# VH-VL binders against q96il0, part 47

Target 1, 167 residues: q96il0
Amino acid sequence: APERGAERRDTAPSGVSRFCPPRKSCHDWIGPPDKYSNLRPVHFYIPENESPLEQKLRKLRQETQEWNQQFWANQNLTFSKEKEEFIHSRLKTKGLGLRTESGQKATLNAEEMADFYKEFLSKNFQKHMYYNRDWYKRNFAITFFMGKVALERIWNKLKQKQKKRSN

## First folded at step 1 (VH-VL)

Design x3f (framework fv_cixutumumab)
Fold by ESMFold2-Fast, scan of step 1:
Structure x3f (fold): chain C 167 residues (1-167), chain A 121 residues (1-121), chain B 108 residues (1-108)
Amino acid sequence: as target 1 above (167 residues)
Amino acid sequence: EVQLVQSGAEVKKPGSSVKVSCKASGGTFSSYTISWVRQAPGQGLEWMGGISPIYGTTNYAQKFQGRVTITADKSTSTAYMELSSLRSEDTAVYYCARVDSGYEYSGMDVWGKGTTVTVSS
Amino acid sequence: SSELTQDPAVSVALGQTVRITCQGDSLESYYATWYQQKPGQAPILVIYGENNRPSGIPDRFSGSSSGNTASLTITGAQAEDEADYYCNSRDSSGYHLVFGGGTKLTVL
C-alpha cells in the first residue's frame, strides 16, 4: 500500500510525455438567474490538468461568486419587504385600499416611489459602500492570482521548450 | 482523516417529519458543500440537495422542493436534512456526503454510513 | 433536466476488461463521476472529472467519455470489484445532480 502523502493522480504516468484527455468545454458557461439574487452564476470550466494554483484561483472565484449571490439575495429581499411596507404606509395615509378595483396589487407612481428609493439608498449607503470595497478587494485578489496563473503557464511553456532543446 | 457521523435510525408515521444530522470531524466543515443522497430498499441513489455551510446557500432537487430543508450549524460542524409530509415511499437509507468545492469536476469523496428512515403506520 | 441511463447488469471474467456505460444528453456538457457500492455499505468515489482517481483507488479504474456517453473501464477485473456502479452528473440546468440507475457488476 502507498504510504501517507504518496497519493498520486495519474492518467498516463509514462515519462515526460503524457496523454491529455479530451476536454468537455474550454470555457466557462453562464447559468440562469438565481431566484433570489437575480444574478446569473458562472459555472467554471475545470481543465483536466488543473494545477494547485489554478485550483486556488477557481475556488477564490467561486467563493467570491457565492458571497456576491448571498449579498444580493438578502439585499433584494430587504428591498422588497421595505418597499411593501412603504407602499402600505402611503396608501393607508391616503385612505386607499391595498388592491385596485381590478383586484391587482395597488402601487404608487414613479414620483411617489422616488421618496422610497432615495430613503432606501441613503439608509443603505454605508452597507453598499462596504460591499463595493469588499467586491474590489476580492477582484484585486482574483486579478493577482490570474497573473500568477498566467506566469505559471508561461514558465511551463518555457520549460517545455528547454526540454525539447535538451533532448 | 475526515469522517461524517450520522444520527441513528428513525421510524416515523406517514404525514410526520424526520430530521437527520451529519456531523463532520477531522477537517474544515465550512470549506465543503454537504450533499444529501437517499436510497430506497433495492433501488438506486437519488440526490436530494446540498448546502454550502459558509454561506448558508442551499440547492434542492426539483422533486423535493417544498418538502426538504437542508441547514448547517458551523459551531457544531453539523448539517441537517429535514423531510416533511412523509410517505411510505420515503422509506430509505439517507446519506450525507461532502464535496470539496461543489464543482462538477469534484466528486463526493467522503460519505456518512447512512441513516435508515422507515415510514410505516 | 436529463436522466442518466445505465444497463442494470454486466458481467466480466476475472482478469478481463469490462466497460460500464452511462448515457444522457447532459454528458455532452458535464463530466461523469463514478461511485462503487457494495451491499450494506455507503458508496465510494472511484472516478471524478471524467478520468481522475481519488487517493487509494487502483490504477485499473479509468474513465472516458464521447458525446452523450460516459464509460467506466476496469482493466483486469478483480473479485473485489464485484459491486454496484453508479454514474453521477449534472442535469441540463447545471444546478442539480442526477444519478444513473446503477449497474450491477458480477465477476465470474
Scores: ipSAE 0.000, ipTM 0.485, lowest interface PAE 12.9, mean pLDDT 78

Design x3g (framework fv_cixutumumab)
Fold by ESMFold2-Fast, scan of step 1:
Order: sequence, then structure tokens, then C-alpha cells
Structure x3g (fold): chain C 167 residues (1-167), chain A 120 residues (1-120), chain B 108 residues (1-108)
Amino acid sequence: as target 1 above (167 residues)
Amino acid sequence: EVQLVQSGAEVKKPGSSVKVSCKASGGTFSSYTISWVRQAPGQGLEWMGGISPIYGTTNYAQKFQGRVTITADKSTSTAYMELSSLRSEDTAVYYCARDESWTGYYFDLWGKGTTVTVSS
Amino acid sequence: SSELTQDPAVSVALGQTVRITCQGDSLESYYATWYQQKPGQAPILVIYGENNRPSGIPDRFSGSSSGNTASLTITGAQAEDEADYYCNSRDSSGYHLVFGGGTKLTVL
């Protein structure tokens, strides 16, 4: 008994996943975590009577989601790739094979991996600073428009109450 | 800052292939996506596809799927677009453009274009 | 398939305001980006993310969107604004980019 119009998962160029609910849905849809970003995508419901301000907020949230998905998909892939390269390099230095006798990936202990984490964080410091800056800019814009939408909704409710009171 | 330098004009026969290059100078080549956009004489812009150099991941417009191949060489900071089975309607200026994937979906820097003429 | 539609030509008098429009179903979900192209030159980014200007683009350029329509407005058009203008957005799948057919702006 799944929800009518279950998600259709697909991937974007940077590994970002997408999904699509039915056109007649009246709710936002939340998908499963993307394989690469590990973030849950949201497909936003578009109401028939969406105001221009509500549309602007929705588009900002959609763009921010896509941007965030791309960043984390790329970050996770970079981390995974560099981690494997580091492990392979250290195992080669030790004269060890890349696989155990059972075919499992050979691993390094926590003390050996500490060097990798330190190097990775150092290499990616500038990238993380730019991400943080842009993340705050985007969230500020979203919060601002959320406030504007809330005021619009309060005004509309006030208008409706006045009409009811006038009979 | 980054500059995109494209290879020179080419004249090709129908049925052949062409490979256009786009070399990035300055900045970090792997920190952005490169897209290819073409423009036939007197016509509009048409997106062909793009590549993320770090992962080698590509995305192609449906119209060009199977004919276009986009590649990147990180050691030379160069992206390539190869179009096969050329027809006269492939005559166009081919642009490479930087897609700044960290901040949005837009091309903030363009190459000057490579003219490809397909004639018998 | 979500195609973006633009009028092929528009004219504006020097110093007057002109609005160039782009229509497509995908614009209900994604913002339009706008490019200016002068003869023999590569396109230049003028507006992205609805109404953001890159450094160096004059403040007379602005963007807006409503429903399935995006608009580029030039307030106080100058002679140097005479060019072709292209809108750009994602298709209905969100995976591919599509361009509008372009609008040729003539400054009288």
C-alpha cells in the first residue's frame, strides 16, 4: 500500500537524485536519501492558487536544495576517492595487497587514518569556507521570503475575517 | 582568474568527426563544470552537454546522446567535445562555458568559440 | 519536453524601458538565466537565479518571474544594449539545460 504516485528516482550530472509525485498531490513529497549526497530530496507541491511570492520562495528552496545536493554529492565522492587512494598508497608502502584472502578490502587502523583526515580537512578548508558562506546567504534569503509569505497569509486571513464580520 | 581558450576553426566532410578543445588557464580546473553550447549560423544557442572533471561524470542533451562525447584531461586543464557522424546541419560555432556548480546553474565564463563547417 | 519560447524581436527607444519575456512549463520549477550576445561575440551572463547580476553588469538590468514566465527588464535602454538576449533554464526533468530561441533587441 504505497502512497499514490511513489517517487521515481533518477540522478543528475553530479549524482544528485530526483523524484516526481503525481500532479494532483496536495503535499510536498520527501524522497529517500540520495546515494551520493545522503540527503533526502523534497519535491515541492505547486498549488493552483500559488501567489507570486509563494512561487519565489518555492523556487529559492528548490534551487538551494539542488545546490546543497551537488555540494555534498561531490564532497562525499571526493572523500571516498581520496580515502581509497591514501589506503592503497599506505598498503603499498607496507608491501601489503589491497585485498584480504577473503576478498574484502584491506584497511588501516585509526592511528594511521588520522594523517588522512588531517590532510583532507587542510586541503578542503577553502572549499568548506565558500560552502558555509553561500549556505548562510541562501538560508538568509529563504528566511526573509518565509517571513514575507507569513505576512501575506496573515493579511489574507485578516481580510477574510473582515468580510465575515460584515455579513 | 580563469580564461577559456578554444582550438581553431575546422572544415570537415559529412560522416567524419570533429574534436574541439577548451583549455582553462588560471584557477583550479577541477573546481567547476565545463559545458558545451553550439550556435548554427543565424540561429540560437543549443546546450550539448557538460562534464565535471573531478569525477569524469558527463551529462548530454537527449538530441546529442550517442553522437557527442565530452572528456577532460586534468593534467593539461583541458576539456574536449567530440561530435561524430557529422552532417551539414552540424555547421556551427561551438562554445565551451564554465558552469559554477557551487553557486548555481549559470555560465559565468565563455570561450570565444570554435567554428566548425561541414561541407562536401 | 519543456521548450522555452521567446519573441524573436523587440524594439525600444533610447532611454525607455523594455521587457523581454521567456515562457515554458519548467519555469514554474526553475529560475531563468539570461545571456546577452552581440554579433561575432560569445554570450555574456547578465542575470542568474531570477534577479542576480554578475559584477560589471549595469543596474539597469533586472529579472523577474511569475508562473511559467520569466522576464528580463532593461530600464533606461542604452545604444550598447542592442543585442540578442537568450533565456536559459532546466528542462522538465531538471537534468538538462534548454535555451530560448532568442530575442533581438533594437534600440531606436
Scores: ipSAE 0.006, ipTM 0.493, lowest interface PAE 11.6, mean pLDDT 79

Design x3h (framework fv_cixutumumab)
Fold by ESMFold2-Fast, scan of step 1:
Structure x3h (fold): chain C 167 residues (1-167), chain A 121 residues (1-121), chain B 108 residues (1-108)
Amino acid sequence: as target 1 above (167 residues)
Amino acid sequence: EVQLVQSGAEVKKPGSSVKVSCKASGGTFSSYTISWVRQAPGQGLEWMGGISPIYGTTNYAQKFQGRVTITADKSTSTAYMELSSLRSEDTAVYYCARGPEYDSSFYFDYWGKGTTVTVSS
Amino acid sequence: SSELTQDPAVSVALGQTVRITCQGDSLESYYATWYQQKPGQAPILVIYGENNRPSGIPDRFSGSSSGNTASLTITGAQAEDEADYYCNSRDSSGYHLVFGGGTKLTVL
């Protein structure tokens, strides 16, 4: 079954429900966590009468989500790979096999693993700085367009109200 | 359909700056990124940096940080690359190229024909 | 920079299969893109996203990857395929692009 995350991200205008397919949500949906990034993707609702500005905002959000998913999928894969390499390297240095005499997988103590974490974070500092820079720039752009969409909707509602009162 | 039109050849003195333009037509300018790639005579391709008009972001290769500036004018659908403190080693053909905003595979589907920049005394 | 390594030259007989390789640590995380360049011309996109072909690129061109190595394969090479081939990918940070040094393909 599809994992359902019914969360309201947009207020549907009057009559919008008639344009939604019977089995589709009229709101954004949250999917299951991605296997590699461990982030939940958002499936964006597309209104039948979406304005060019609304389309631009939606596409910015979709592209930002894909960028974010790819970054964390890559980061998690790299972390996992380098962690295993570090453990194997240290076990070889100690003259230990990959398994204990009891047949369990050999591990490193917390102090040794702390060294790996410090090295990994230090090595990836620049990557995380670029990520944070772009994350803030993307969120600024999205916020800016959200404001423009909000103003467009206010303007359209005011036009509708004036038209009705002029009768 | 889609076309990237670059400005004409330039001859510059060492220490000066050059600004090359790239005008996009046939598509929505703000729906993609524009990168700059150069090629010295008989040498390979070298990525200099790119700009995303949508996010207002620029990204520069470390080698060019501090002397390259990439800008975009959405009203004219034109991207610019300015390179300062020119040296003879900057003599190259400079290409602009169009790419997606973000993808796991960064690629350039359309390229300008190139602008030759010669730096000589 | 030497982030992506390509052999400088390779040759193939007309109608035979050739494989051009690109090696770099970042290829374990990011797909390689391939460009063809003929003398006096701008590069042309040949393969992106591991094995996708743009419209107009013959199906004799294909891409593959394994570990830190990406490959461009031309099955049944033609005379017109003689050119320089460049691989392109992200650096280890994922934020910058780097090109391989290029491989000159000679069709005999």
Scores: ipSAE 0.006, ipTM 0.525, lowest interface PAE 11.5, mean pLDDT 79

Design x3i (framework fv_cixutumumab)
Fold by ESMFold2-Fast, scan of step 1:
Order: structure tokens, then sequence, then C-alpha cells
Structure x3i (fold): chain C 167 residues (1-167), chain A 122 residues (1-122), chain B 108 residues (1-108)
């Protein structure tokens, strides 16, 4: 169905949250939390005189944001789906309905849900370990390029200062 | 524009190792991930692993863990796949393929090398 | 293990429509990518991100997905479409890539 395709696109790896920052902003702008990842997207400011090194850093940060958004969107959707399935399974085992008499979704108490949380964490242990490893590696790379950009900017300021004095 | 040029065919004895190269041109090497995919005669495609030179991260398929090593040399824009303890079942065509991380991190293999035939025989 | 399932073979008459399917739990979270491979050649990308075509791929190729199933459709099959077709996606962890077993398309 078309709506099913649209819903899948919201969780697609290429999907990035859309929001409208002020057009003439000179600063990075932080948007509202994404529906699926619950992370706030950052709209990166692009300077008029962006160097190739600055562009590389910005693109690296944008790619890392997209990677991070997709990881948490997928994780949150998987968690919600498996939680719903667990609750339905346990209620069926108890011979209880899926809705309360007031029409709200039936839920399990905290002690019962502890079993689900432990199983979910165990099942996803390797996945989270890979995420943390890659997150650290990505941040090391970003920090390295931030250092290069900082050095470039310092050098440019020193050059400008010397030109001003020579004139 | 973009080309992935692989090293030539190799014939190896069981128990030896092979190292296949993949030289990238026409783009910024460190802006891509490079994966290795093999295909045994008459069989399907099998992902072995990949490397992101810019992040310094590698991922290996469980089946090849401990036997495959993927590396990259940014100065020569070349990725390498080394497979050790070769068996006759490792006879296959080995492909390198790239994915771009710009804008769409999880973009597919948009460019492939022509493949390197590795034959393992006594 | 094989997390993506494809039928090994399918046939279509010249000019008719064929649909090749790929099934796996990870497809609920990740779009399938489709590759065409002809004998003696490297695979080429034909569809990515559900239904996007790279430059040079004819518009008779389209993709779709629903739940845990992805499909490649060729509308008005041509003789040159005879090839093996592979689906590709990420496993449930999102950190490893898996291929379907491949579908050999014969154009009659």
Amino acid sequence: as target 1 above (167 residues)
Amino acid sequence: EVQLVQSGAEVKKPGSSVKVSCKASGGTFSSYTISWVRQAPGQGLEWMGGISPIYGTTNYAQKFQGRVTITADKSTSTAYMELSSLRSEDTAVYYCARTSYEGDYLSPFDYWGKGTTVTVSS
Amino acid sequence: SSELTQDPAVSVALGQTVRITCQGDSLESYYATWYQQKPGQAPILVIYGENNRPSGIPDRFSGSSSGNTASLTITGAQAEDEADYYCNSRDSSGYHLVFGGGTKLTVL
C-alpha cells in the first residue's frame, strides 16, 4: 500500500528529519526531536567561504548524524514492536484481553516487564557493542578533523594579521 | 569517473594465504566504505566484510571472522583483502565494491571492481 | 546464515511483467537493494532505497516493499534482462550485509 511505503520511508536509512531553520542563520540550528529516533537533528551552518577541509568536516558530521538517527530510529521501532508482542503474548497466556474495560491498552506491571527488558538487552548486546565501538571511532575522526580546521583558521588569522601590519 | 581496479588472478595451494588489492580512483578514497564480496563457481554472492578508511572501522561477516583481514592505504587509495588458511572451498571470484557515505550513509554498492579469480588447488 | 530468501528461478515471456521477491525480517527496517549479474560479469546496481534507479537503468525496472518482503518488478521484459538478480540488505543488527540466494531470470 502507499501508506505502508510512506511509513517505511520514515525509517529508511536515507531518511533525515525535515525542519525549517531560519534562512539567514549564521549558527547551527537544533530542531525538535525526530519522531522515531527521539534525537534532535542539527542543521549545520555553511559559511560563504567554506574551505574544502571545512566542507569535509561538515559532511562527516552530517553523515554521522544520519547514521546515528537511523540506528536509534530502528532500535526504538524494534523495541516498541517487540514490547507490544511480549505484552500480547503474556496477556494471552493469562487469558486476559488486550484492552482494559475502559478501552485503554492493557499493560503489565514493572516486575513482569523486567523479563522483557532483560531479554531485549541480552538479544541486542552485540548490536549495542558495535554501535558504541563505531560511535567512538566516528567521534575520534570528527575530533581529528576539527583540530585540522582549527589549525587552518589560526593560520589564516595569523596571515591576515601580518598582511595588515605590512600595509 | 570512478573506477575500482583489482589485482590479477591467483592460484594458491591449500593452507596458504592470498592478498587481493582494489585501487580506487575518481573520488575521495576516505569518503567511502569498501566491501569485499565473493562468488564461488555457480554460486551466489557472499559478503565478507568492509572497511571505512576515514573511521578506521572494519566489519567482518561471522563466517570469515579470524580468517579475513581487510585493510586500506589512504596514500595509494588502495584497499586489501587477505584470506588465510585457504581451502578448496575458497575458490571464487573476489569483488571489491564501494558505498558512499555522503548524504546517504547506507547507500548501496554503486561501483564494483571487475573481480579477481582465486583458485585453490594442489 | 541466509537471512534473505529468494526463489532460485523464474521465467517470463518477452514483453511480459515479472516480479522477483526477497523475504527477510530485516526488510521491515531496511530497504532492499537489487543487483543484476550476467555471466562472466560483476554485478551492477539496478534498484536502491526501495524504488530508486541509478543513471543508465531502464525505467521498466522498479522496486517495492511491504512488511518483510521486497520486490523487483520488470515491466515489459526484454531479452537483455536475462540474468541473475540478487537482493541485498542489512541484517537485524544493522552492522552486517547479507545477500539473498539469487534468482535466475529466463526470458522466453
Scores: ipSAE 0.013, ipTM 0.582, lowest interface PAE 8.0, mean pLDDT 80

Design x4 (framework fv_cixutumumab)
Fold by ESMFold2-Fast, scan of step 1:
Structure x4 (fold): chain C 167 residues (1-167), chain A 119 residues (1-119), chain B 108 residues (1-108)
Amino acid sequence: as target 1 above (167 residues)
Amino acid sequence: EVQLVQSGAEVKKPGSSVKVSCKASGYTFSSYAISWVRQAPGQGLEWMGGIIPYFGSTNYAQKFQGRVTITADKSTSTAYMELSSLRSEDTAVYYCAREDYSGTYFDYWGKGTTVTVSS
Amino acid sequence: SSELTQDPAVSVALGQTVRITCQGDSLRTYYATWYQQKPGQAPILVIYGKDNRPSGIPDRFSGSSSGNTASLTITGAQAEDEADYYCQSRDSSDNHWVFGGGTKLTVL
C-alpha cells in the first residue's frame, strides 16, 4: 500500500507566520479554529519600522485571511444545515425517530450519505470554482509581494553594510 | 509546567445538573482551546465540546446539543462544563484537555472528574 | 457509530512488534493522533502529526499513515505498554473531534 506521503491539506491555508526575535518572544499568534470556518486566524505583528511595501503585504494577507474565513464559515454552515435537513428528510420518509436510544442524533448509512455528498458538491461546483480562482489570484499577489519585500530587505542590508564600510 | 486541575467527584440525582471546573496554569490561558471528553465505565472516549477562550467561541457535539454548556473565565484561567438533565447513562469520568497551539491534538489532559448519576 | 474504526483488541508477545490500525475518511486529510490510556488514568499523548513523539514517550512508538489508514507501531513491546490505545482526528466539515473506539493491547 502506497504511503500517504508528507502532504497534509488543511481545510484552507490561512497562512502561518512566526517571527521569533533574539529574546525568544514570538511576534505572531496563531489562534484556535474559528467555530464556523474551521480555520485558525493569524494575528500579525506590526514592526515599528514597517515599510510601505511590508504594510501592503500585511494588509493583503489580513484581507485574504478575512475573505477566506468568511467563505469557509458560510460554506461550513451551509453544509451542516443541508446535511441535517437531508438526514431529517430521509429519516422522516423511513418513519424513524431523529434520535437514538443513547440520545445521539440518528444517522444514515454511508451509501445514503454518499448521495448527499455528491449532490452538495455538484450544487457548489460553481462556487468552489470561483473560490479557487480568487484563491489563486490572492496567493499569486501575496507571493509576488513576499518576493518584493525579500528583495527590499536584502537591498537594505547591503546598503547598511556598504554605508558602515564608507564605500 | 502546564497543569489542568479539575474539580472533585460528584454524585447527582437524575434530572439535576452538574458543573465541572478545569483550572489551567503554566501557559497563556486565552491562547489555547480547551475541550471536554467523557468516558463511561468500560467505554471509549467521547468528545463533548470545546471552547476557545480568546474568542469565547464554543463547539458542541450533536449528541450534547441543548444539554451541555461550556464556558471560560479568563480572570481565573478556568474552563467549565455544565451538563443538564442528567441521566444514569451520563455516569462517566469527564476530562478537560488542552488543544495544542495549532489545534491538531490534545497535548495535556486533566486527571478527570468522576460524575455518578444515581437515585 | 464511530467515524474512525479500530479493532477492539490486539495481543503481542513481550519484545515483539505490534501494529494498531485506525481507518476513516478524515485520515486522508489529517494525520491521526494517538493516545495511551492505562486503567484509572487519563489518556496521554503518544504520537501526533504522523510520527512525532512528545518528550517522555519511548522511541519504540512510531506512527505511519497511508490513504485512509493510520497505524501506531510498538517495536519491542514492553509490559508497561499494556493499555488502551485511541486514535483521534477531526471532522473537517464541522470542526468536531472524533475518536476511534479504542484498541485494548494485551502484552503476553
Scores: ipSAE 0.000, ipTM 0.458, lowest interface PAE 18.4, mean pLDDT 79

Design x4a (framework fv_cixutumumab)
Fold by ESMFold2-Fast, scan of step 1:
Structure x4a (fold): chain C 167 residues (1-167), chain A 121 residues (1-121), chain B 108 residues (1-108)
Amino acid sequence: as target 1 above (167 residues)
Amino acid sequence: EVQLVQSGAEVKKPGSSVKVSCKASGYTFSSYAISWVRQAPGQGLEWMGGIIPYFGSTNYAQKFQGRVTITADKSTSTAYMELSSLRSEDTAVYYCARDSGLYEESGMDVWGKGTTVTVSS
Amino acid sequence: SSELTQDPAVSVALGQTVRITCQGDSLRTYYATWYQQKPGQAPILVIYGKDNRPSGIPDRFSGSSSGNTASLTITGAQAEDEADYYCQSRDSSDNHWVFGGGTKLTVL
């Protein structure tokens, strides 16, 4: 009876993962853009004979993808929320309603919105700098492990001649 | 000539850990994997795990995952196997062996003489 | 281990041929490696990569494989061949090594 993990795994009604690659795929699969992050997810191919080093690389790439998706989903949600709050506040200051007479969302003109964008970017400068720093660190680690995997595969080629199913 | 020399016999208490060393000589240490294999009295061979010193990569048998740590010191051409949370059933002879690789075929062509580890209360 | 099955014992008359077998699903993909072990000694590699012999292993030792079965054949067995023989291959995950249970060879 674990209440456990809570957030539902992203699955189809039949219990199949929503982000599954095409049935007969044997390589990495790139999905449609995520609604919140606007980034395309990569579903990583797992070889039957994955080495520990290859698993480490794949997990690092998966974790980096998840971190990147979460960052941009959160950033986009924060942007949208603060934008709505800014518009609402500015319209109240002017004595205007949140909707036009036609029922559409009331908006500010480009000059007024420029103030919001400048404020948002300034306010989030530190967050973006930390993101860039972490992004570089993660990509360096991924490149490093990709190099190690490539070297391991070269080493294994020296042994492949003795494998029953060598090409 | 090619040789693996292991540390001496150990007597340990249940719950403690043991670290066995394996000193390689006569070949380029980083070019070959080192596997660790144990054998309980009157029993068969049991693979514990291995390391490829060149890559620093390790591979552990499921039974020992979380209890075994295999390391290598390239400067001294020495591999180590540390087994923690010792139980009486860990009483065995522990061998190190030079192995052709951890990811394709295995061929343990040079073996240490073995280190007897006795776990007693 | 259960993943590679060996007969526990086999006997052969001096000078005759004996075949020691090892069975497991991984043997459909990978060649078996064979080791000889005498009492009180470390194992010795006898055959690897189908039918390769390390330097110093007599040519009376040979390996073969078919389907899920690997075999070690000793042609013209000698008294010094009396030992335990272990096969080795991959476990079910294809990521770890396992040994067969061992076959005790008696030379009559």
Scores: ipSAE 0.000, ipTM 0.441, lowest interface PAE 23.4, mean pLDDT 77

Design x4b (framework fv_cixutumumab)
Fold by ESMFold2-Fast, scan of step 1:
Structure x4b (fold): chain C 167 residues (1-167), chain A 120 residues (1-120), chain B 108 residues (1-108)
Amino acid sequence: as target 1 above (167 residues)
Amino acid sequence: EVQLVQSGAEVKKPGSSVKVSCKASGYTFSSYAISWVRQAPGQGLEWMGGIIPYFGSTNYAQKFQGRVTITADKSTSTAYMELSSLRSEDTAVYYCARGSEDYYTPFDYWGKGTTVTVSS
Amino acid sequence: SSELTQDPAVSVALGQTVRITCQGDSLRTYYATWYQQKPGQAPILVIYGKDNRPSGIPDRFSGSSSGNTASLTITGAQAEDEADYYCQSRDSSDNHWVFGGGTKLTVL
């Protein structure tokens, strides 16, 4: 039997579900989808000899992940709230109850729901445009630092080859 | 309970600047945008700009471009609005409100307002 | 000029229905948000997303939208509804907010 009360108990975005990798993991871990954002969190591996540049890249990627999950958690919550309010409003206008005779949530037909979706997308167009702008800014920064880390690794490899030749 | 608590009234000279604060409580500060709206005596509401604290991104109304600066301090859950080159027509009540088109459509909670008087 | 137009004043008799209108091109794309402001107080949200009411707002308040026009309707106006009402939407650039000039409602 489903635990319906337990499912309803968590009513607000409280952060991301955390997945902990096994001890002594040498790789990044990808967890299950977050309850609110439906995005899979990445648990980043921290090397024992991480360079300052590698640390900056890792922190930037962690911060971007948190921002992205927060955005989608709030977008999904807003969608769900406004959908329920739309259904409630339309049922009230028709003089109908919020529950069917069988005890299920009353719903609207596909044509009426299509109106909601068009209205939701229309009024949230600007919000999505700003998300895309910020997403591009963050990914540009990540790509830039990835390039710097790659150059550092190339330089270290060349330095290692020179040391090998002198011995 | 969601609350936005604004700094106290200010009296300023023409040409100076004013910085108004808005301390948020009762919700995750970084998760919602903060907007600034002013109202001159006997006049309507005028949007000045907003900030998304998590990213630090700002958006300013054209009329205030170059004079307004909006910032946020996540460690104190406080947003700030600084208006420079003050003139007598800047005399108004300045409100902070939670929300923006970038994040949540309505301004669902408002501070009580900060009166700024610009006089010689 | 203002991108959202409201009549400056309207009156209604106690218990009667009044309609406050807001007009602007952005209302073809976005729903108006409505705020109530009483003297000496900050505005409060009364309607958003066409005709959604926040918790605590009486059911006599409703919204509607058609073309470039949005309306706030108060069915059975009460004395406490006497206030200024502001509509809000996007400006012509779609990245800034604008308010209508406000409508002063007098309950007779």
Scores: ipSAE 0.000, ipTM 0.476, lowest interface PAE 14.2, mean pLDDT 78

Design x4c (framework fv_cixutumumab)
Fold by ESMFold2-Fast, scan of step 1:
Structure x4c (fold): chain C 167 residues (1-167), chain A 121 residues (1-121), chain B 108 residues (1-108)
Amino acid sequence: as target 1 above (167 residues)
Amino acid sequence: EVQLVQSGAEVKKPGSSVKVSCKASGYTFSSYAISWVRQAPGQGLEWMGGIIPYFGSTNYAQKFQGRVTITADKSTSTAYMELSSLRSEDTAVYYCARTDYSEFGSAFDIWGKGTTVTVSS
Amino acid sequence: SSELTQDPAVSVALGQTVRITCQGDSLRTYYATWYQQKPGQAPILVIYGKDNRPSGIPDRFSGSSSGNTASLTITGAQAEDEADYYCQSRDSSDNHWVFGGGTKLTVL
């Protein structure tokens, strides 16, 4: 089942709604959150007359999305794994079982978990700073290429007007 | 000119510690990370860890966790790498390298000339 | 943790083209960085961010990337290109950097 998406005007054969982009391949659209990264993917529209510069921009945006998805998927998986290991270790040290009498998984209180969060953030601080540096550099590059594409579009429009006057 | 100048060669006994320095010049020290990479005789390059001097934040390769300590002194623009509990297999050339953040990731763009550490058994 | 694999040795005739390859799962996400190392010297950066050359690196050096494979190409190899070449990327957790085992290039 979709977590977040537009309601379909069409219905799937099974009777449940399907997630679908608002327009048919005319614009970029945003999908439901990825299971691992918890980020919403962007599906990029490819124009029929895409210029080499437009292609570079699109590929840079696609590559940045893939890089971003991979980073957060790995981060979330690492967090979940280490959190479970920490909880199991602390419960074992206390002589407690991993499950409560009701069959639910046992948890630690906020004070005990604070040690884990502090350690996790400290351990991953440099990794997150490298990520932020790369993220800003990638966004700067994307903005720069967006500007170049916009200028190319303006010049192409002016060229077309000049050609029509000379025709 | 951008350069990294490392301390001189060391000869150490097994079980001791070694501390190698890396003095940076020609750039804003706090704006770049410093990584440490070693190379045993006839072997390849092995990343040990790094530091972002601005925050004093460190990251260590799993193999060296618990034995390596990387520090930085912003006032002297110097990074340090201390390796403890030395073994004969720690005999290597130790490099510091500046980690520059490129548009598509980080690269080690400037390297020190290396410090030879010999651990006698 | 992701590992990068390089062939240990490759040869090329003077003036000919050679490709040095690096393979690993992290290369699906990150571009490889390439370093050249001559005996008794520190490595130098040759290619970063797929196909970018630092100032001072000859234009005969180029990079490429496809799937889990990255390549360093030297078009018109020169005698001074004889060296060890290392690829570099991030490991599977993105916490650390990893180097390939290195490729020794011999120019015949």
Scores: ipSAE 0.000, ipTM 0.455, lowest interface PAE 19.8, mean pLDDT 79

